# VHH binders against ATP-dependent (S)-NAD(P)H-hydrate dehydratase: the designs that were tried, part 2

Target 1, 310 residues: ATP-dependent (S)-NAD(P)H-hydrate dehydratase, of Phaeodactylum tricornutum (b7fxe8)
Amino acid sequence: MKTWNDGKTIAIERCVLPLDASLHKGSSGRVGVLGGSARYTGAPYYAAMASLQAGADLAFVFCAQEATLPIKSYSPELMVAPVYSASDFDPVRLVDDMVNEIGDMLPKLHCLVVGPGLGRCPLVMKAVARVLELARSQQLHLVLDADALYMMSLPVYRSSLKGYDRLVLTPNVVEYQRLFPKSEDNNGESMEDASDEELAAATIVRKGAEDRIIVDQRQVMSCGEEGGLKRSGGIGDVLAGTLGTFTSWHAILLDREAVSTEDLPLSCWTACCAVKRATKRAFDDKRRAMTAPDVLHHLGQALDEMTRED

## First folded at step 5 (VHH)

Design a09 (from g7 with L103E; framework vhh_7n9e_1)
Fold by ESMFold2-Fast, scan of step 5:
Parts: C-alpha cells; sequence; structure tokens
Structure a09 (fold): chain B 310 residues (1-310), chain A 124 residues (1-124)
C-alpha cells in the first residue's frame, strides 16, 4: 500500500469518522496537545491547529504559563491551559499540580499528543511520565512526538508503556535509531533476538521521503505520496496533530466496536497521506516560499478531496 | 467555600431586555467554564449558554441564539447574560453553574456547583 489510491476504499471505511448531524459539539474528536515551553510556542500551535484542520471538533493545549498568551494570540480557536510555570521551583508542588491539572482533563479527550515544544526539563518530564501512566490506565490513545520520543529513549521512562497498543510514535530516522539502536546492526541469527519488547505493541510512523508504518520493528505499510520538494520547519508538528485527529477517530470507532486495535496502523497511514497531499498542494502554490501555515491551509481541502464521493 | 450568586432578574415586558450577573467566590474563576441554565414552570432544566475559561468557546441554545449574549470578566470574578428581545417563553428561574473540571469546555456539561438562581418573568 504506497499511495492513497492503493488503500482509500478500506481507509475511508475504517479510519474516517462519518459526518453525522445528530452529533454534539466535540463528538468528532477532542485532541489534547501536551507541550509548549516559553521558547517553543510554534510547535504545539501547529499540532493543535492541524488537528482542527483535519476535522477534530476541539483542540486543547497544555503548556507552560509563559507560553499561554503567545499560543492564544496565534488562534482564538484553541483552548490553552497553563499547567506549570517556569517560576515554580518547588519540585513536588510543580509535578503534582501539573499531573492533577492534566489528569482532570484526560477523561474528556479522545487522544493526547505529547512532545511538540515540550523541552527537556527533568521535572516536567517526570510529570509527563505520570500523565502517560494515567492516560494508559484510562485507555487513552497517545501520540508521542519530538521531546516525548527523547523520553522514550531513556531507560527510566521506556518501560512505562510496555505492551500499550493505543500508542503511536513519530520518529524521524535519527530518532528511530535512538529508540531502536540495535535495528541497524541486525544482530543475531534469529529475528526474534533483535526485537524490542518495550515498544513492540506501539505503531511507529518513521518519517521520511516515504513514511513507513512499523509494528514490532516490521514495516506493515508505507506512504509514498509526493509531498513536494521543500521540507520546512513545523511540518512534523502538522503530522503529529493530524495523527491526533485520526487516532481520536480510531478511539471513537473502537469504542463503537466498528474497528479493531489492529486498524491503528491504517489510521496512521491515512494521516500520512493527508499531510503529504496537503504539502504537495502547498508546494505547488508557494514553491520556495512554502511554510507550515501553508500546509495547514491546504490540509482540510486535501482531506475533503481524499474522502468525498463526487 | 465555593459560591455562585445570581442577580439582575425581575419583571419585564415582551421585547424588553435584562442583564443577569453571577458573582463567583471561593475558587479561581478564570480557570473554569461557566454556564447559564434555566428552569421554566412545569419544565425540566435547560442549558441556555456556556463560555469557556478564556472565552474562546461559546454556545447558545437554539431558543436564545441571536437574542442572548454571554460574557465574563475574570478580573471581577463575574459572569454575565445579556438578554434582548425577551419573550414570555423566556420566563424561568435563571442560574449559573461552573464546570466540574478546570480548563475544560463542553456543551454537554459536567457541573458540580450551581447558584440558587434569579427569577425572570416576561409579561405578554
Amino acid sequence: as target 1 above (310 residues)
Amino acid sequence: DVQLVESGGGLVQAGGSLRLSCAASGFTFSRYSMYWGRQAPGKGREWVSGISSSGSYIYYASSVKGRFTISRDNAKNTLYLQMNNLKPEDTALYYCARDEYPEWYSDEGSMDVWGQGTQVTVSS
């Protein structure tokens, strides 16, 4: 399965939430984005806005207090919740308050995207690790990108999500090697000896010219859609947010018993196709001037074309 | 102690206007979504309008859309409902409520604290 035309029939059936006039606001996906520090406000904004452009009803950003006003100024559509402050130097209070604030919201989300603009403050990562444990206990779908992938490369955090099959990781080639350092060596005579048990149940979206969908270090699908000739900053964040929407739709359909957990890789593949098609449209319009906001502008149109029966 | 106290109700002629206020105390008002509900004589409770903590999300029941305006002043810990072109059908006890969870908004509502209400009576 390489291009949208190869898999669109089954993907529309299993990964796209049907339009329903009887649904209440928020029924078409409620995506949380946990990230955004004082220095990195763009990444969570792009992720949250991409989730809305892809078709989610509501997007919530959990970020540093110092990031809150800048992110709110980018779009009035986003709900932005400060969950910690850089001025808080009490380690116990910071971690507990952050976990409690986010924890109260988890039951109301269909997916939590973690990592865009998060940074690598040890206390913040400790709080995030507890949030991931809470999300897992509630069977909440998770998309880990950027600094959350860095956390998963650390032994102290890696085992917390062992066996969790409602988990998506979005590494580029460099991040993938950090998560699976033995994969490049192909060590041993048996493939079983080379597998990573901690993340074997996760769906991995390895980003590249061709996005590869991997489960238990085995490629299941790939997306070879043409994305254009320019790679700008922020497109990875757009993919994380789009995955948030398709992962939310998977959660909704799974709860309705309309799909299985094994359909999550197909949902990820569909999100990759949408982002690459949006990127191609943006590149054709703007060429060298293309930036992440241009991809956002074309995301809804690309998805409409992909899913609409003309 | 968390409290919500409504005011501004009264008697008004059809086509008239009223502005309701809800004074909040005992919690960080700016963190919570707030709602206006009403209960008419012989009817169940109906959510009329809601506003998120930041004001970014607002909803109105179809029966009041275009006539009522919800707003908030986080510095004063006060929620408002501006009611224009009032109809006899708007006669009800109006009460404010806060969401159960901070930093959350939902049209479905998950309210844990309610005010005692302020009576609005619209004559034909």
Scores: ipSAE 0.000, ipTM 0.142, lowest interface PAE 17.9, mean pLDDT 83

Design a10 (from g7 with L103Y; framework vhh_7n9e_1)
Fold by ESMFold2-Fast, scan of step 5:
Structure a10 (fold): chain B 310 residues (1-310), chain A 124 residues (1-124)
Amino acid sequence: as target 1 above (310 residues)
Amino acid sequence: DVQLVESGGGLVQAGGSLRLSCAASGFTFSRYSMYWGRQAPGKGREWVSGISSSGSYIYYASSVKGRFTISRDNAKNTLYLQMNNLKPEDTALYYCARDEYPYWYSDEGSMDVWGQGTQVTVSS
C-alpha cells in the first residue's frame, strides 16, 4: 500500500484509538521524549508537541537541565524534567541519577521516544542504554531517532535490544546503511545472507520521498503520500513524536487484545501518512516559508480528516 | 498506609527563616519526585519547589527562587524546605506531595499523595 486511501480502512480499525467519552486523563497515550541537550532544544520540543497534536493525552520531556527553560518557553503544555546537568557532573553519579529519574516515570508511559536533540556525550549514552534496558524489561514501546540511531550503530548498545519487537527505528538512507552495512539496497529490500539478528525484530521506518516500512530487512509497506517540495529542519522530529503517539495507541490496543504485535508496522505506516499529509497542508499554506511549527499546526487537522472516514 | 506528614510551620517576622519537614511513610520514598506547594486564603494553589528522586534536579517557582532551598534525606524518608528572607506574601498552608510524574509543573490530577499541610504565617 502506498497512499492513505489504499489502507485507511484497516489502519483506522487497528491503529487508531477510538474516541470515547468515558476515557480518563492519560488513557489516550502517554509519550515520553528522552533528548534535548543545551545545544539542541528544538528537536525534543517538536517531537513532544507532535505527540500531543497527534492525539496523545500527555507528553513528557527528559532533557539536560540547561535545555529545560528553553523547552518550557516553547509551550506550557509540555511536562519537562531535567535528568542530567552538562556542568560539573560526577561520571558515576550522572548515570545512576539519570536512570533513577527516568526509571521512576517509565511505568507511567505507553511509549518512550529517544534521541531527538540527545547529543553524543558518552556518559549520557551509557545512562540512555540502561534506560533502554529498563524499558525493555517493562515491555515499553520504544521509538529511536537521531542520536539514538547512532547508539544502535554501536555493537555494545545494539545487542541489548536483540529480539525486541516493540522497537521502532527511524533512519534516513545514510543512517540505515550504518545500521545495516551489508544491505546495499536503496529500496529496503531484504538481502539473503545479510543477516542482522540483533535488530531483526524491530520495525524500521526508513525516511525519504517515499517512507519505507521494513521488518527483518524486508520492505512490508511504503508511504507514498505527497509531502510537499520543501524539506525543513524538525520534520523528522515531528515524525518521531507522531510515531510516539501511534506506538502508544498500539500498546493500549495490544493490552486490550484488540491487535497483535505484528500490527506495529501498520501503526508506523499510519504515522508516516499523517506527517506527509500535514506537511503537504503546511507547504500549500506557506510554500517556501514552511517550517516545522507549520507542520505541527496542520497535524491535528490532517489526522482528523484521515480518521473520520469509514 | 501511604502518608505524608508536614511539620515546622509557625509564626515568624518578615525577614525571618523557617525549616519545614515532610515525613513520608508506606512507600519507597527514594523512588519518587517530591514537591512543596502552598495555598493562601483566597488564592489559588501554587507549586513552590520540586526535587527529583535522587535529589540531583531541583525546581523553584520564580517567587521563591534564591530564598528557599529544597532538600531530601532518602535514608530518613524526609523532605525539607529551608525558607529564608520570608515575606508576608509567603503566608500560606504549606503541603508536600508525591508526584506520579517527576515534574515540578503538575496540577492536582498528576499528584497521587498529599499531606494535610503546616501553616506558615509571616508578620509584617
Scores: ipSAE 0.000, ipTM 0.185, lowest interface PAE 15.7, mean pLDDT 82

Design a11 (from g7 with L103F; framework vhh_7n9e_1)
Fold by ESMFold2-Fast, scan of step 5:
Structure a11 (fold): chain B 310 residues (1-310), chain A 124 residues (1-124)
Amino acid sequence: as target 1 above (310 residues)
Amino acid sequence: DVQLVESGGGLVQAGGSLRLSCAASGFTFSRYSMYWGRQAPGKGREWVSGISSSGSYIYYASSVKGRFTISRDNAKNTLYLQMNNLKPEDTALYYCARDEYPFWYSDEGSMDVWGQGTQVTVSS
């Protein structure tokens, strides 16, 4: 399946949460975004707002204290929680406090998106690794993007997710080569200790002009929707957040026994189609001036068009 | 069936103590923030205390801070409210509620399961 029209019937049936007049606040998906450092506040904002624009009821951002006020200033719709401070001096206290703060929220989420704006502070990554272990123990859906993909390139962190089938990774071509150095896409220069087996259960969304959905080193689907000619900063974050919503809907539908874990790749493909269609609408509107906020603006309209019947 | 059942209310003299319990059933109690609210006749609802799923974070209304202690036992699916130095103004129906929101973002609209309440009457 390359375009939305190729797979929309089965995707609507298995991946789109039905609109329900009896919906309570939070019942259409609760997405957490773990990221946002003092320097990188836009990325978690784009991811969290994308999840809301895609149809999730609630979006929570877990970020640096220094990032909290900027992110809240971008949108009052976001629930923003500071989970660490760059000024903390005790490395053990920082890790434990951050894990406990986020850990209390995990049971209320349908999906945790990790990585947008996270940075690569070793203590923060150590705390994030423990959060990923807790999320796995609770069978929480995970979407790993940006700096979380860097963490998964490190053997010490990726081994904790071995066999986890509620896991989505969103690499571009370069990030994919770092994650799977033994694949055919590498020329023998690679991270030698990495094991392809550790992420075999994960759904990989390899981003590009055509987004490829890969499971156990096999391309199972692709999204060839026309997205537009401009590569704007933040569109990857919009995809991560949109995946947060569709993986949340997959979690809800799994709980209802309406779908299986094998439907997660289809959910990811649907999110890719939505973002490509939103990007094309935004590009047609703004051309060279298109930015990530324009894609956000068109995301809800694109999804409505994709799923609505007259 | 998902339900919350309060117990431990009664008549007590000013300066006395009571311990309220809320027994949860039909859901994974350890995954939810829990709250104690109260309502006196002719008055609006007042939230007196809340506790996060792990028990690490706690809220108290200024009217009860220093006198009431909230706690939970996730192994027993039970929420508690220890009430000390009770005042006539504490007379109310006390009820527990389950919160669908993360602890820091709780409000009345996020409460989706409510107990029927237990009456606390404090004589002067």
Scores: ipSAE 0.000, ipTM 0.197, lowest interface PAE 15.7, mean pLDDT 84

Design a12 (from g7 with L103M; framework vhh_7n9e_1)
Fold by ESMFold2-Fast, scan of step 5:
Structure a12 (fold): chain B 310 residues (1-310), chain A 124 residues (1-124)
Amino acid sequence: as target 1 above (310 residues)
Amino acid sequence: DVQLVESGGGLVQAGGSLRLSCAASGFTFSRYSMYWGRQAPGKGREWVSGISSSGSYIYYASSVKGRFTISRDNAKNTLYLQMNNLKPEDTALYYCARDEYPMWYSDEGSMDVWGQGTQVTVSS
């Protein structure tokens, strides 16, 4: 399976939430995005907005207090919650307060996307690790991108999600090498080995010209849709948010007993196809001037065309 | 029954101070983010301040920053707004409100319970 046409019938059946099943606000997916430091406000905005453009009903951003107003200024549709401050904090208090504030919201979410714009503050990472443990205990779907992938490469955090199969990781090639160093050692023996016991249960979306879906140390599918000829910042954040929506839909469909946990890789592949098709549309529209906001603008129409029968 | 009751409004001269209180009942106050909003007779509703369930995270509108202080006492189920250096432009009906979700994250549409309000009138 390489292009949307190769798998669209089964993907529509198993990965796309039917419109006629939506009965009230929030029933089509509630996505949280945990990220957004004072210096990196664009990434959580792109991720949260992508989740809404892909069809989620509600998007919540959990971020630094200093990031709150900038993110709200980008779009009034986003619900933005400050969960820590970079100034005037007690290190011990910061961790507990952040965990408690986010923890109260976890039961209201279908998926938590972690990492866009998060930064690498050790105390923030410690709080995030406790949030991930809490999310796992509640069987909440998780998408880890950017700085959350960095966390998973650290020995102290690596084992916290061992065996968790409602987990999606979205590394680029460099991040993938950091997560699975033996897979890319260039000796010609184990280049495809995504094996690390702690992350073996996760669905891996390895980003590139062709996005590769890796499960249980094997590539199970790939997205070879044309994305466009321009490399642009923020498209990875758009993918993380789109995955937030498709993993939310997977969570909803699992609860309805309509799909199995083994359908999660197909949901990830569908999200990759949507982002690639949106990127191609944005590139056709703007050519050299294409930026991540242009991809966001085309995401909803790309998904609509992908899922529309006529 | 879920109820929010504001008090502490009144007449005050410009430069004066008032402390507003909001007594909450009928729900677990410590699980909800709380807000103070206001509405002047000829204007739309304006968000003034918000405070997270724990009290650790606080927001102020630019028009009141440095002059107003929001706080809460979860043991007493009470929300407060300390208003200093009041201006004629602060004249409004002040409301407390509960966030639908147990975390502060929205300035629109997630408020599910509002109080009756307490009138603040600032003379020049």
Scores: ipSAE 0.000, ipTM 0.253, lowest interface PAE 12.9, mean pLDDT 83

Design a13 (from g7 with S106R; framework vhh_7n9e_1)
Fold by ESMFold2-Fast, scan of step 5:
Structure a13 (fold): chain B 310 residues (1-310), chain A 124 residues (1-124)
Amino acid sequence: as target 1 above (310 residues)
Amino acid sequence: DVQLVESGGGLVQAGGSLRLSCAASGFTFSRYSMYWGRQAPGKGREWVSGISSSGSYIYYASSVKGRFTISRDNAKNTLYLQMNNLKPEDTALYYCARDEYPLWYRDEGSMDVWGQGTQVTVSS
């Protein structure tokens, strides 16, 4: 499948949560976004707002205390949780407090998006690794983007997600090559290929002019929808948040026994189509002036058009 | 079986202090965010302070910031509110409440367990 029209019938059936007047607030998806350091507040905002614009009912941002006010200032729609502070200089306390604060929320979420604006502080990454283990133990859907992909490129963090099939990673081409280095005969040490097994169960969304959906290093589908002629840095964050909503809907539909875990790649493909269509709408409106907030603004309209009941 | 019981209210003069306690029973107190709210006659409910399950994140309404201190003792299943430099405007019935969601998601509809309240009256 390359365009929305190629797969829209099956995608609407299997990936889109039906509109139901009996649904209450929170039942159409609760997305957490773990990211946002003092230096990087825009990325978690774009991801969290994208999840709401895509149709999730609630979006929670877990971030540095210093990031809290800036993120709230962008939109009061977001529930923002300071989970650590740069002023805390006790490494054990920082890690344990962060894990406990986020851990209490995990049972309430349908998906946790990790990485937008996270940064690469070793103590924060250590806490995030423990959160990922807790999320896996609760069968929580995970979307890893940005700095979380950097974590997954480090051998020490990959093992906790081995065999986890409710996992989505969103690398660009360069990040993909870092995550899955080519195996080579290395003086008889061909078992280098074993490092790739840790992420074999994950659904990979490799971003580009054409987004490729990859499972176990095999491309299973692609999104060739026309986007805008201009790219913006925040569009990747919009995709991560949109994936948060579609993976939340996959979690809800799995619980209803309406779909299988094997439908997760189709859900990811649907999110890619939505973001590409939103980008095209934003570009048509703003042309050279298009930025990530414009894509965010058009996401709801694009999804409504895509998912409209015939 | 799930209960919240407030105590410590009373009549005090302006500038005085009171310490409120909220005893929790019938649930795992250490897993829930806890709040203090108040309601004066003829006014809507105001959330004055909240504390996360671990105690690492605390919220104060601007009206009480710097004067009130919230704390919790998870080993004793007890929530506290230390009120200093009380003003006549602080006169209200003070309630503690349990939230299923973290502190930042303060929605009246998410509060599922409430105490009966303890009256605080501040004379001018």
Scores: ipSAE 0.000, ipTM 0.251, lowest interface PAE 12.6, mean pLDDT 83

Design a15 (from g7 with S33Y; framework vhh_7n9e_1)
Fold by ESMFold2-Fast, scan of step 5:
Structure a15 (fold): chain B 310 residues (1-310), chain A 124 residues (1-124)
Amino acid sequence: as target 1 above (310 residues)
Amino acid sequence: DVQLVESGGGLVQAGGSLRLSCAASGFTFSRYYMYWGRQAPGKGREWVSGISSSGSYIYYASSVKGRFTISRDNAKNTLYLQMNNLKPEDTALYYCARDEYPLWYSDEGSMDVWGQGTQVTVSS
């Protein structure tokens, strides 16, 4: 079992971007969030705001035109880009325009979080698949959550990310069973029996009472921090966004040759600890009334206390 | 040689019906998304309907929703468009297109094969 106090010295050294590196805007992380359909505007908002509260400098949301005003109304700090319209049925124009709009921004990002509020429109998923391939070609860190995990349950989509080691997947137990249907019972005892080699290079954050970090069919870490007794909607989105920041910091530190690719699981574990500690603080404050905005409110303080040297 | 050949167009009265067919050859039809598009003289191309490789996902332009039905027979390598309650504004050249779902290759676009089309004329 691992709590933050058990691993904080190594995690601070390898996963937390030093304050000196955050001197100018954009240098402490630029996170993209690809999601947000007309019906699902809250999820990309929670993910994008979580990345900012965790310490990223800039958060960009790529979403449906119909989702842009609602998302902008939640926070003016978010940079929101409409990349398709639900009312425009033109498969060539929709896919090409979406890929081009997002593609122009990929070189400016340290991490792309994909899935929160995305929905399962096949044309949008086709565009997303091309964005994922483009991101991989640029060695951009990817965090796949929610509907992006559904895409990864389709063999044709996951084949495009075979062997990609800058990839984080965030399934809950049910989503994990869909991604690895041949695992025996999808509990802690059978995780090493996962037989899907296409995702062997990815870091898997299997969410639960303990968040389990799995690499190449082996559990390498677990986050045993107490998060509280309530599971509210949107906390998974907060985790996805927080992972966006920590994977961005991993990308920055990797570029500086300060860490290796093998440190990505530790970055994911650190993000899990931060979200669980923020959730515990929110739960202690609000109890049964706790919601995802309460977790967001406590995220920055939780991270400050986790990384403080006193 | 990948090819798409449309048929079934013709003259029809307003309120009538037509069924278009698109015969595919030279590739594994069952693995591809297929689309129906149309273009009237002096107008831009308009997408009408799309169908996934399995038939599980189907899309329609709002202008044809409820009147047109797209379907496919993977055993016969054929795409269909059943057009009911036709209107004069449905007059156009109708063509089918292949789009390889979901992989992106540098050598292909989203739609890399087009048929020559079949003319549909709806008289008032």
Scores: ipSAE 0.000, ipTM 0.190, lowest interface PAE 15.3, mean pLDDT 82

Design a16 (from g7 with S33A; framework vhh_7n9e_1)
Fold by ESMFold2-Fast, scan of step 5:
Structure a16 (fold): chain B 310 residues (1-310), chain A 124 residues (1-124)
Amino acid sequence: as target 1 above (310 residues)
Amino acid sequence: DVQLVESGGGLVQAGGSLRLSCAASGFTFSRYAMYWGRQAPGKGREWVSGISSSGSYIYYASSVKGRFTISRDNAKNTLYLQMNNLKPEDTALYYCARDEYPLWYSDEGSMDVWGQGTQVTVSS
């Protein structure tokens, strides 16, 4: 399955939450984004806005206090919570307070996206690792991108998610090689992929000109939708947020016993198709001038066209 | 089972101070954001202040900022509101509440458990 038209019937049936006027706000997906350091405010904003544009009802950003006002200034629709201060580095207080603040919200989320703009501060990573363990204990869907992928390349953090099947990782080619150094690179040929026991249960979205969906060492799907000819900063963050929405919908449909855990790769593939189609529309509109906000602007339209009966 | 009990209200002259307490029981207090709200006779509810589960993040309504201080003691399962430079307009029933969500920078939380309240009367 390479294009949306190849798999749209089953994807609409199993991955798209039906539009229902009787649903309360928040019932169509509540996505958390854990990221946003003092230096990086754009990435969590793009991820959170992408989740809303893709159809989630609520988006929450957990970030550094110093990032809070800038992120909120980008959009009044985002709910922004400061969970640590970059200027107050008491090691005990930072880790415990951050875990407690985020922990209070985990039961209210359908998916937590971790990594956009997070940075690599060791104390913040220790707090994030505890949040990931807490999320796993509550069966919360996780999407790990950017600096969270770096954490998963470290043995001390990688083992905590062993066997977790509600986990999505979004590496590019370079990040993929760091996560799976023994893997054979495969550009659409029939070969085995990475043999890594720790992450065998995870759904891997390997980003590229063609996005590859990999589960338990095998490419199970690919998204060959035409995107655009421009590399633009922030599109990876848009994909992470869109995955947040589709994994939230997967969580909701699992609770309704409408789908199985084995449908998560199809949900990821659907998100990839939506982002590629939005990128194609944005590129056709703006050409060389295309930026991540242009992709965000076209995401809702792309998804609407993808899910219509026409 | 789950209960919030306020105390410390009373009659005070304008310019005076009062300290309110809210004793929590029946739940793990340290895991919830907490709020102080108030309601004057014939008026709607007004959220006065909120504090995150750890105590690290705090919200104040514009009407009380600089005059009131919220704090919590998680070891004692108690929420506090120190009220200074009280004005007749501060006269209201003050109640504490448990928030379903963490404290938000831009928004007040959604409350799911409330206390009965303690009366504060400020004479001119």
Scores: ipSAE 0.000, ipTM 0.197, lowest interface PAE 15.0, mean pLDDT 83

Design a17 (from g7 with S33W; framework vhh_7n9e_1)
Fold by ESMFold2-Fast, scan of step 5:
Structure a17 (fold): chain B 310 residues (1-310), chain A 124 residues (1-124)
Amino acid sequence: as target 1 above (310 residues)
Amino acid sequence: DVQLVESGGGLVQAGGSLRLSCAASGFTFSRYWMYWGRQAPGKGREWVSGISSSGSYIYYASSVKGRFTISRDNAKNTLYLQMNNLKPEDTALYYCARDEYPLWYSDEGSMDVWGQGTQVTVSS
């Protein structure tokens, strides 16, 4: 299955959460985004807003104190929680406080997206690693993007998620090569055939002109939807947030015993189709001037059109 | 000379147990999703269970969920199906198949190797 039309019937059945007016706010997905440093405030904003535009009810951003005000200024719809400060002079307190602040919220989330704008501070990465272990212990769905993928390329962090099948990784080609170096030793063989025991249980969304869904060393699906002729900064963050929503819906449906863990790759493929279609609509509207906010603007309408059928 | 050979079937009383094995040869077993299917006389084929290359993803049909357990041993190139609390309705020819994709993406045309099957008969 390559285009939305090829798989839309099964995808709507298994990946799209039915609307129910009798449910309380938050029942259609609660997405957390762990990222946002003083230097990088746009990425977690794009991810969090994408999750709301895709249909999640609530989006929470866990970020640096210094990132809090800028992110709050971008949208009042986001619930922004400062979880560490770059000005804190006690490294032990920084790690423990960050883990405790985020840990209190984990039971209220359906998915945690980690990485957009996170940065690579060693103390922050130590705290994030503890959060990932806690999330796993609670069976929380995880989407790792950007700097979280960098963490997974480091031996010290890589093995902590071994065997975790509620895990989505979103590498581009360069990030994929860092995660799976052995794939390049094949001398002309597909990168999709990478072998790695530690991340074998994860669903991998390898981003590109065609997004490839890889499970257990094999490409199981691809998204060949036309996204227009421009690739702009921030669209990767939009995809991470959209994956947050579809992964949250998978968590909700899995809890209802309506689907199985094997349906997670289809959920990821559906998110890729939604972002490509939103990008195509944005490109048709703005052409060379298209940016990530334009894709955000079209995401809800693209998804609505995708899920409507007589 | 790619082959899948099922074994372990037989006659068993209702409430009993059987363990099926599927021995794979002629290909790299550890690279493929594997499935157990069944077909009763005069009825269509029914998918029973599926398992990913590493064993991390597992699927069960609602009719067998909680009673059957699929597993694999990649070192032995063998797929297993542990069947507990068997019912007369479980009577069928059980076969294994290989595929590149999860069950919901797969159809009969995407599966290129099938076993010959092993008969399971459950008496009341």
Scores: ipSAE 0.000, ipTM 0.186, lowest interface PAE 18.1, mean pLDDT 83

